# VHH binders against Mitochondrial mRNA pseudouridine synthase RPUSD3 (RPUSD3), part 8

Target 1, 326 residues: Mitochondrial mRNA pseudouridine synthase RPUSD3 (RPUSD3), of Homo sapiens (Human) (q6p087)
Amino acid sequence: LGVRPVPEDAGFGTEARHQRQPRGSCQRSGPLGDQPFAGLLPKNLSREELVDALRAAVVDRKGPLVTLNKPQGLPVTGKPGELTLFSVLPELSQSLGLREQELQVVRASGKESSGLVLLSSCPQTASRLQKYFTHARRAQRPTATYCAVTDGIPAASEGKIQAALKLEHIDGVNLTVPVKAPSRKDILEGVKKTLSHFRVVATGSGCALVQLQPLTVFSSQLQVHMVLQLCPVLGDHMYSARVGTVLGQRFLLPAENNKPQRQVLDEALLRRLHLTPSQAAQLPLHLHLHRLLLPGTRARDTPVELLAPLPPYFSRTLQCLGLRLQ

## First folded at step 4 (VHH; framework vhh_gefurulimab)

Design b5R (from g19a with S30R)
Fold by ESMFold2-Fast, scan of step 4:
Structure b5R (fold): chain B 326 residues (1-326), chain A 123 residues (1-123)
Amino acid sequence: as target 1 above (326 residues)
Amino acid sequence: EVQLVESGGGLVKPGGSLRLSCAASGFTFRNYAAAWFRQAPGKEREFVSAISWSGSTYYADSVKGRFTISRDNAKNSLYLQMNSLRAEDTAVYYCAATPGYEDFYSSHEYDYWGQGTLVTVSS
C-alpha cells in the first residue's frame, strides 16, 4: 500500500509487495446472505454516498496527487446526469479539503475493472504524468500491471498477446471485436493492432492468476486478449461467451454469433468457489489495476511504485482457488 | 491522407461565444474517439474536452459548465461550443482523434491531429 522506488524497467521480474492469503481456505457467507461479494459498491448509491465511498478508497495522497482504489462497476466517464467518477470529482475535491483546486483524472484502469486511479489537483502535474505514461508505453516499457483470475490456464507461462481489434455496434450492443489479417483499409476504418504482455503467477483448480501489462490502449483490450487465449477473465459477462466448450475442449465462437451473456462456470469451479449458478452470473470482473510506476522527482531518478490492494471479493476468489499473488 | 481540419476560431469579447468545428477525412470518424486540446502562448498543451466513440464526454475543470463537446458522425465532424469565454481561454485549439479508445486523458494518446485554430478573447 503506498509508493516506493523500483527499477525503471519493471517487467514481470520486478519485485513487488505480495498479498499472502491462507492456503486452500475460503470464507463462508456470513449474515450478509443476499450480498454475495464484499467490496462491491451498494446498489442505488446516492451522490453523497459515492463521494464517501471514494474518500474511503484513497490509498495514497502526496502533494497534488491523489490515488484511489476504484471499486469495480463504477464508470469513469459517462453521459450527462449519469453517476460516474468524473461527475463527483467536485464533491470529492471538497471532501478532501482542496480549496479552489478540483481533481482531474490522470489515469484510470478501464470501464469494469477495479484498482488504481490517479488524480491530480494540479493541471501541470497531470500533463507531465500523462506524457510520461504515453512515452513509456510507446517505448514498450510497461508502467501498469493488472491482476486477473482466468477461467482456464494459458498454454504458456508467459508471453505476448497480439491482436488487431475494432469497435463494432452489433444489434444495439457496443463490442470490441478481433480482426484477422487487417488490411490497410481496415486500419483507416479504426482497426488497431494491440499488444499485451502476460505472466502466469499461479495456477489452481483449472484457473490461473495472471499479471497483464498492456503496451497499447484499446477498449476492453485485456478481456478480449484473454478470450483469445481461451481463458476468459472471471466475471467477464461481456466477452466470455465467445469461448465455447465441448467435452472439456475450448474454442472461439464466430463474432457474428457472439452476444454478451452472463458467464457460465462449470460445476467443479462453482463448487470450489462456493457459488450457485445465479451467484456466479453476478460475479464482478476479476481484473484489477494493481501496480503503477510513476516517474521519480528528477528525470533520471528511479521510478516510484504505486500499489492498490485487491478487493475483498478478489482475495476471496484467490483463497477458494488456492492461488497466491507473488 | 488522413486529415483533421479545424475552423471557427477568431476574436471575441469576454462573455461571448464561439463554436469550433473539426472536419475529419480519410478515415472512418465514427469509430474514433476525439478530443480538443489547447495551447496558450508560453504554456504547455492543455486538455480541454474529449468524447468517446460511444458518446461519453469528459471536460477539464477550467471549462466545465461553459464548453460542450459534440460529434456528428454523419458529417464526420467534431464540435466545441464555447460559452462565457474568458481572456484565459485565449489559445490555439487542436482537434485530435484515435481509434477504439475511451477515457483518454493525454494528448500523446491521440494518433491524428489537426493544425489548430486560434481563439482570441479580448476587448
Scores: ipSAE 0.488, ipTM 0.767, lowest interface PAE 2.3, mean pLDDT 84

Design b6D (from g19a with N31D)
Fold by ESMFold2-Fast, scan of step 4:
Structure b6D (fold): chain B 326 residues (1-326), chain A 123 residues (1-123)
Amino acid sequence: as target 1 above (326 residues)
Amino acid sequence: EVQLVESGGGLVKPGGSLRLSCAASGFTFSDYAAAWFRQAPGKEREFVSAISWSGSTYYADSVKGRFTISRDNAKNSLYLQMNSLRAEDTAVYYCAATPGYEDFYSSHEYDYWGQGTLVTVSS
C-alpha cells in the first residue's frame, strides 16, 4: 500500500494523482467526544502501546524497506530515556518479524509534522537511499512533498521561498530565526541559506492547502518559510505569532520581540472549524510529509512513489474549510 | 566515493581510556557536521556526541564530562577521547557526517556513515 511507479521528473505537475478527499459536512465530536482531533497519539503511552500504534501505522513493506505514517507529536530521536521512534525500533523490529536491531531510520519528518518515515532492515539499502537523497538535494531535485494548511492565502499560486536561517537560543528556547544579510562568519557558524518550492492546490475560507518541497534541510524550515510568506501553518504555535496585521495588511514582527505562543485564530475561522479558542490552542501542526520519491530497484527503473494518507484531524480541517486535494 | 573509516577500537578495562579516530574521504569534510553514535548488543543505536563545523560540541548526558569530541579539518579527521570507561560503554561506535544543521542528536540527520569500530570494556 502506497508504493507506485512514477515518471522520472519529480517536480510539481508530475504527480499522477492527488489524494482524493471525500466531500461532506464538517462534524464536531458528540457531547461525550473529548478529542476534536482524531488521529493523535494518546497521552502517556507505554512502550508496548507505542509499538502497537507504529505497527498499525505501516503503510508499505517491500523487501528491507518499511514505511510508516508517523503521527504528529512523536519525536524521531531525543534525549536518553525519552520515548521516541528511535527508542522503540528494536521492539518494532521484533513485532514485524525482524531481528531486534535491524531497523534503522533512512528518512523522517520532525516531531511536530506527521507523515512518511522510511526505515530499512538492511544497512546497505539504507546507505544507498541516503546517497540518493543527498545527490537529489545537491542536484536541486525534489524528493519530498509536504501538504500544509495555511492561515491566509499566498499571493502567488506557486513559487520559491529563499531565506538564510539560524538557530538562536532565546529565553530558554531554540528558535529558527531568519538572517537578512548573512556574513561569511555567520555562514561559517551555522547560518544556512535555505530553499523551498511551494504550490497552492486549493483555497477556501481565507485558508490555503499548499504543497511544499524543501530543497535544503533546516530545523522548522517549512514553518518559517510560510511565516515569511505571511501565511503561517495551522497549528504552528512556535512561529505564527511573528505574523501581525494592521488595517487588513499582514507584516512580519521581529523574532526577538515575539516569543512562541499558542496560535490565535480569528472568530470566523474558529466557527468554520467548529473549535473553541482553547481547542484551537491545541490544534496539531497541519504539516504532513505526504509523498517521497525513491529510486527504482535497478538504475534505469522508473522511480517509486510512496504516499502517506492525511491524518484524520487534517482531513477534518480540509472538509471544514472546503479544501480538496484533487 | 564518500567514505568514513573508524579506528582505535579495542578491549579496555573499566576506568581506562581509549581514543577513536574517523578518517573522511570523497567529500569536503570541513563543510560537514560530524558525530559519534554507538550500538550495544541488544540495544538501539544511540547518540554519543556531535561537533558542528564551527567546533560547537554536543554530548549525551551519559558521556558528558567523560568523553571529548574534536575534529581536525586539515586531516579530514574526527576524534572521540573516551575517559573513565564503564562496562555500559561497550558498543560498536559509528562515525557519521551531514551537511545539514537540523538536529545533531537525530541519526536521520546524518547522510554518511562509517562501518563501525568495536569497543569492549571488560567486566
Scores: ipSAE 0.000, ipTM 0.165, lowest interface PAE 15.6, mean pLDDT 81

Design b6H (from g19a with N31H)
Fold by ESMFold2-Fast, scan of step 4:
Structure b6H (fold): chain B 326 residues (1-326), chain A 123 residues (1-123)
Amino acid sequence: as target 1 above (326 residues)
Amino acid sequence: EVQLVESGGGLVKPGGSLRLSCAASGFTFSHYAAAWFRQAPGKEREFVSAISWSGSTYYADSVKGRFTISRDNAKNSLYLQMNSLRAEDTAVYYCAATPGYEDFYSSHEYDYWGQGTLVTVSS
């Protein structure tokens, strides 16, 4: 995990330069059910096994701050009784030599994404950091940078994505749905205007490596924002089906197609990734919280950069597609 | 079933004090962050105060120094002590709880909500 001072006005390009891709060709994954993608959590984990996995995922401890590189598929928060990072924090705290109620989640990637999780054993430090992140969002200064691989290449090399979003309960699932021209009543009832910045880092094989910086917080915001760009994230089995293709042209499908469906990749992309359609249906979401900016120790100090390495399956995908971080 | 029940609302004069309570049931309260939000007629639901499961507190600028949030995990209860009340504090006050962590200021982070209790500040 790389930690370095960065300018207050640091842009997209600075974080990409610290990562190098391993040399070598991509390898075929094993058979379905054998977890063909390296870096995923084992299925059917017990609470004790999850705590052990999270302890192993600690990449840095400095003072009260504990940094994890969270595996894909682990929810940070969830329903009562569900196995989540939050639900096992008391056990994780004890395993790290802290009191049961000492660790607090300060910032993290969502369930389907991988990457940085920032924990603090000091309530005052957690409060200071939360206020810093909130102030930065209000000032439209991004503190979190995600890396994503998209199916398709955005028309613009960089830009802003704005959308009004709501949570809608569809067929037993809570889904993020865009709202066109939200009314005052819609806003009062929970429709939120959302904003993300994006930048294309590299392109190859009809795919893009994209940096995403959310300036608002909303469930599945980054996945839905990329769908609105007609470039769904690889491994997005919730929202990718909202993008249809007819005669090579991409478009948003009618609202009836808002139901989750396993992502279907074209034959050329499957060949490039050395995946069968069945294996591609198990592809983990290629959305990784790669970089967080923290305030310096003192108010006038330069912000500090935290970086999380890409998971092995993500690096493999980049190798297969000829995409490189610089 | 998760349930949050507010109490303590009422009519108070400007400059007065009021203490709101929220009783939680159906979940392990000590594992959740909890917050107070308020909504005046025709206005958006706005953040008032939050307390994390580790005891860290957060306040809206308009209430900082006047309101104090606290919790009692043994009693599964959340409290809001409101001092130096102003006419603009008039609203329905909602108790909310979340296993969330990222943005305690956003109502979208909170999964569980009470029915609300009315606070009226008028002469």
Scores: ipSAE 0.058, ipTM 0.511, lowest interface PAE 6.5, mean pLDDT 83

Design b7W (from g19a with Y32W)
Fold by ESMFold2-Fast, scan of step 4:
Structure b7W (fold): chain B 326 residues (1-326), chain A 123 residues (1-123)
Amino acid sequence: as target 1 above (326 residues)
Amino acid sequence: EVQLVESGGGLVKPGGSLRLSCAASGFTFSNWAAAWFRQAPGKEREFVSAISWSGSTYYADSVKGRFTISRDNAKNSLYLQMNSLRAEDTAVYYCAATPGYEDFYSSHEYDYWGQGTLVTVSS
């Protein structure tokens, strides 16, 4: 509505919004307020509860394409009878009104990661997208961008991480281990040369917010690549213990002698995150599939961007550390 | 070169059984994950079943309880035992393998593929 005020002796006001939110502060709350690990799936979730959680996690829907923001800890595939994303796709499809059109997984983040899952109710569309991702991968053009919070700051602000990796079963655990100089025999025995691009977005409190773009597919690739940079991902209870520290200097421990261990954070970082050592041992992996690039409507068009918002615990960590996602 | 060769396809009546084989050559199969995919006439390729190098198995809902995936590392071979076959199981079946991949839900994750074997289920 328009109004023309009459001039008064009071003049013009000085509006100074002088107060700023303290950078890196975490909100304090009572028992019914903010939770340290908000956004995690409950233990022993029922099939129906998982379907409801996934319905609530839909972030985009365009024709046959359904995009989910997957919670950390939910496996994509598993054994018969296990509760996984794949196992509930028929029920999820039904709940979304997709009668006789079952959703199939086109692309997803792994169990320990959170973030984007791309589903399609049209097999033709799924096939076209899978071909697009395969072509992009072969052309070394990244289509997926993860964000991660690291314990430590990478020495370089950006770069490519190259490592030959093998999968090894040790004491009931599947471990991803680097191989220094793989022979032809090593490659034929399952060693794969892997590539990731990384970029440091922000730093604070001895931690970094890092963007990661995998150019190859290998189990735990991004976690191990950050370990090789001596900057393990926060919540990495599988590989973080491979980074040792002596008198403030970080170094890589031999893989043969370093079993998976709950990540231990220093006292200053625990105080900054408002976590006890016990809570830090339960910290979810701070690795989130944040962005996917899809082909445009026509072959010559600019790619379309899909984004998944950060889970609440991740956003809390960023706030505590004074880090901002751009 | 890495090669995968499927065999065991053929014509079978509804309710019947078939066993598909995939012979791997040029690499040490025991350290690789492997999967079966299928493509029906006029349709896109779909996931059927996968087995990790550690022996964990995964199945599409349409085949659970009817199909069994297995591997024989000494023979460099992957198998798919198909029971209670339906007309909807008619497809070309493809063997696929890749190192270091544990989530077996999408064809774009597999590095190596066979040429396929035809399975026809009709009376």
Scores: ipSAE 0.453, ipTM 0.739, lowest interface PAE 2.3, mean pLDDT 83

Design b8G (from g19a with A33G)
Fold by ESMFold2-Fast, scan of step 4:
Structure b8G (fold): chain B 326 residues (1-326), chain A 123 residues (1-123)
Amino acid sequence: as target 1 above (326 residues)
Amino acid sequence: EVQLVESGGGLVKPGGSLRLSCAASGFTFSNYGAAWFRQAPGKEREFVSAISWSGSTYYADSVKGRFTISRDNAKNSLYLQMNSLRAEDTAVYYCAATPGYEDFYSSHEYDYWGQGTLVTVSS
């Protein structure tokens, strides 16, 4: 947790393979067994309760930079009047003693993901960091590392996932759809060639703990990339239904099956997770922005590392499956 | 009702200048990234310029040094100052806004769009 110096080239494709497969299960009684979704934001929060939760979620504070570990389900932005991270930034700034220096969002993932949110009380610092992240992405240098738990184990222990993606509007819902062999006209009309790096950290009980580094930006990219690997993310109630199974063999279903459906887990996995089918249908998305690399203070300084610990429900899932982050 | 309304387009001679404005209603620019895109007759919509939530600016190579994007959050307005205009700058210019932070170059990142304002550069 916190800011640590790391090498500039932090792509996990060049790192030593560290994988541990402890044969564990959720044998702990009491709170863990009774609260499978510990760490989720309570429903029907007041504005004041949200500010209190976010103040408690501060994981690092250095100069103008404030780093949050955002709970799953909290939107960053939204419609006027909607309770979002942006809507409570003035109150959060006051609660942190920043007074007239209101926090601005520099980097955050979407509503369904948990993890790092980088805020700055200095507009100049926010601007500099946003340019840094954009430049690094264009140079294909990974700055963000997500942790995900997948239903299924990728065939390769690490690699690249490339896909052309488009947004398709159906009944007011934006869904991410892969496009095979996009034309130049398709690209000009918003079809984007996307790229993510992945590395399997651990495997157990038919599941994997995967690190994902997006090198392009597209709505639901990481969820759809894992679906294309036939290994949907646990808690993915938007895209997991695109993966079908017959006699234990997985395949991509036709485009007609791209409508959102609550994820259905097999009996063995439900037993391992100590969840009913009803509880599994409410499982939060196991996609967590775990690490961000920031530029050093001076030229040629090593980048600094920001880390957000996994939510309790995520850690519980890992324990049930016998998976370890490192 | 959420709306973006562009204005300031018109006919201008090569080498001339125009300033486009985009007024937002039903929401506040201070919470959004904003951009200008353009579409010439028979061509696809292309990126022109963007300004992020934090004020970082981005420009297409074809307009760097000639165009300047700016925002006035108090007036809830976005601007594009266009100098040294060329015939190839002729297009309908669209204002767009996004709650996103990561990619301002792709039109698909933008949730709100204006109806466009025509800029014609000819003698």
Scores: ipSAE 0.012, ipTM 0.411, lowest interface PAE 8.4, mean pLDDT 81

Design b8V (from g19a with A33V)
Fold by ESMFold2-Fast, scan of step 4:
Structure b8V (fold): chain B 326 residues (1-326), chain A 123 residues (1-123)
Amino acid sequence: as target 1 above (326 residues)
Amino acid sequence: EVQLVESGGGLVKPGGSLRLSCAASGFTFSNYVAAWFRQAPGKEREFVSAISWSGSTYYADSVKGRFTISRDNAKNSLYLQMNSLRAEDTAVYYCAATPGYEDFYSSHEYDYWGQGTLVTVSS
């Protein structure tokens, strides 16, 4: 719906949360219709087709600011010749009628997540917003709120997740790995202490709708943080296999299980989602950058809220599980 | 103390070449992704190029084919070879480094920064 004012403390439990949408039942065609996973980008898109898809994904336009609802799986940056958001910015700028100034990325969700991408055709506006986000990050003020659906329900209804993380290159894949009790030497070797806030906003069918606010930046931080809560994100085929279950009790598997493995869902959850095991193995990551807070026009003004609607597959997953965003 | 120190900036004519260096100290550089950003007069800081700790390279469209990023972990150094320089390449160039980041587009993703080195492309 676009940009709205919010309380200066944009943490969880605002009055807007008292608005409810009725629960819908999951239809017999399931959350995916007749074809698997509505709302995903087709494979092997041409450059022109990607530009068309991104133009259709514009959710807000206010002066120099252009907001996209990025589809899951689209990388922001990549190698030369790779089709990415960054690589098509000149064509996207042209398609939107921008004459003198090319769009610049101000804030984006990562490749595997969907949701808000904030672009600006004005370099000065982009610079001000970049400084705002940098300052907020260093001050540990949350500006980004993600929505996630988790396999399992966190033990606490809200809290902080703290973990030291490092990036390892294993068998041609970059993987985020937790480090227990990092030393100063570990930190100097690339281990980063990371922090996220989480809040459970709804539960149903052994799953939770969770809001996540990262206060540090690290590859796959939110996915790994939910794994550490023993509640991996639905569609997480990189890290979900680190959580094991014995006699209904969940636990973190040994480091030997850090290798990526397609997510396996139990029979009850598959039935609720109207998915086969093979379809569940192709489920897109249910992690969506839903809300960004922008600075008000004056220093004392309430921050302005920018929202991206959930992708179709995500909304139908919520409907199947009886979960409500509000 | 963690430090990144840029050098090699200067005045160069259009079509010329220049090599920037960044000396890293106080941390294990080989485990960090490193990048070059630039800020032209009156403009925002923009991404130029990044290199992962495994050697994968990334470039802004405006510099592809003209600039080459490289690293020498034995010397704790990052380099930017700039060829076919244009007036629009005039900027202060900043070295940046961060652990464990996969996408390299935005300045706010980087934890450590140098003070910058000025590159002026003018006749």
Scores: ipSAE 0.307, ipTM 0.675, lowest interface PAE 3.4, mean pLDDT 83

Design c2D (from g19a with S52D)
Fold by ESMFold2-Fast, scan of step 4:
Structure c2D (fold): chain B 326 residues (1-326), chain A 123 residues (1-123)
Amino acid sequence: as target 1 above (326 residues)
Amino acid sequence: EVQLVESGGGLVKPGGSLRLSCAASGFTFSNYAAAWFRQAPGKEREFVSAIDWSGSTYYADSVKGRFTISRDNAKNSLYLQMNSLRAEDTAVYYCAATPGYEDFYSSHEYDYWGQGTLVTVSS
């Protein structure tokens, strides 16, 4: 939480890999029984209530920079009249005392993920940071680290995931689809070669806590990359059905024949999570933008670290599975 | 060859309207996120509006309620209807497209760009 210096070599290579001790049993939400998962935005939230929630979600303020810990399910942008982060930026700016300077989005995770959102009340500062992130990406230097909980344990403890991806319209839905051997024509028509780094932080109950660092930008890249590792993210109701199992053996199913479906978890995992199948179908995506590296004040300075704490439902899942974030 | 060609720019008085068009060749807009960006003299390129893969639309605060982005898949074209134009809207307007991204506000994340069309709002 907050801004701290970190070594410029902030990749996975030198990080420790320690399995953590269990912290005890998990349980459902408190006195109201079958409540929604703790940490999610209330249903039918008013505009004013959203502004209040976002003001409470501020994790750092430094000059023109405002950093939020975005809740899962809040879209960054949307249709006219829809409550989104972007739609309430004027009210949020006012609530933070920025009357003549309006916040703009510098970096944000998508609707289904939670975590860091970087805002700036200064257009020049926003431009500088956007250029920094672009240059870092071109240099294959990771600036964003996501935390995810996967159904299944990756075969390697760390590595690179490379896939050619395209956006395809299937049965009224735009889906991210891998392409095995893209032709030059495919690349010219929008197939993009994508790259993510991953590291397994902890394992337990057939699940893994993984850190993901995208080095390319593509819709649903991290969810699809984990599907390609046969370890879909918990709460991934778009792509998890692409992983099939026969006699304990996992394999990838064709995108054309496997439309988005609410994720189905096996009995052992449901028991461990203390969830019914119906409750598991409502599980939020366990993908959280946990860490962002910002440039130091001077070009030669070490990058500065921004951290967002995990949402309560994510922490509950970790507790149920005996996993811990370092 | 992937190309985006903008048209519809021009000189207009404050309070007037213009409709910008962007024609695509070498790919189809239905499979892409598409956006309009603008660049005023001496300033950085800024986000104006976007339409994503689901058909959801997004607008910069300075243009909300005045501009409307739309897409015509049959004509493989992207449009920006600009109403109640102000002197501050004077800029070169660019059409942009990408097969996918999470940071649609950043011009650096778009893979394909047009040459731009000049919009001048002056009395």
Scores: ipSAE 0.005, ipTM 0.353, lowest interface PAE 10.0, mean pLDDT 81

Design c2T (from g19a with S52T)
Fold by ESMFold2-Fast, scan of step 4:
Structure c2T (fold): chain B 326 residues (1-326), chain A 123 residues (1-123)
Amino acid sequence: as target 1 above (326 residues)
Amino acid sequence: EVQLVESGGGLVKPGGSLRLSCAASGFTFSNYAAAWFRQAPGKEREFVSAITWSGSTYYADSVKGRFTISRDNAKNSLYLQMNSLRAEDTAVYYCAATPGYEDFYSSHEYDYWGQGTLVTVSS
């Protein structure tokens, strides 16, 4: 007696329709208790519980290649004794039945993003793939496609975002800061010219579902690139505060407002997402490494596509906003 | 011209110690994160250790407690102190640097690389 599909037959109808209308509102699929967002890693996870979670996150296995759908908030590397993806690779390798072949990281995104992590139990395969990604990057061929939900809609449906970026250590945090018209001296001092491609997939409720393809590597590049478009990523508690709004007009805030601040969403968006301001302050970063392109096994073979499904909280956000990934 | 030049490699007996140096030139090293990677004969290039521009250090599990990474920004130099060396530490050791990173493990993150220095651990 559940929801029935939309009928193809447009014939004579009934006085009382028994077909349930599709609900346009999102509902939480997970518990509303300690963690309202489904798909996030539990706090205080043990080493063995992390290995179990990662084994459950395997989305593909092809020969020596193991692909994970990494949860948001899991760091790849860390300090001694810290639980990270790298620190549990031996245990993960054993749990997957890899006899004497230990997994190594081929490609992963930073702690705050979710999505594809490419691992290999074969050192030769890992080497070939790392060289492939390095060559593709130097040739400006995109191999990674991220999905993001932005607060605001980019003015263009697609385009290139170019920015010179540098890392600054301010009050105990490492922040990515744009640099206008970098000199040769600036480049030698660590300023990097960065490039990303973006495409708007869908829009709704003042938000956009965008695909992002980084062509350069820099810390928080995609988050900062969207901030520079005045369309910060939902859940970006590091850089979203650099976008201010006065009387509906968006602008970049002065340098003194560059400090990380929990993202504040407008009342209409909070209602649409069925979130309180307090819950929105805990919203995970909606930046997901969705697709990776790998080389074919032979020179003229078609590239292999790896896909990671969206986390439940991300899918919930899309449903609340009426956005579809196609 | 940007350069990273490794030195200090050589032949050492098991249980011995060796100190690797990496000299950076042509860029402002103090604004860069730096790392050591190694590649053993017939094997893949693997992460050994990394140090951020602020001095935070990270190590592969196989070298924790035996190796120490350090930097001297005044001398534009990166170091790797290797103690209690084992036959399996035999490899070409590479110095790498990047102005921005998302993780330290992936060689993909590093924009500048040295040519390598050979470390052989044998009796």
Scores: ipSAE 0.192, ipTM 0.626, lowest interface PAE 4.9, mean pLDDT 82

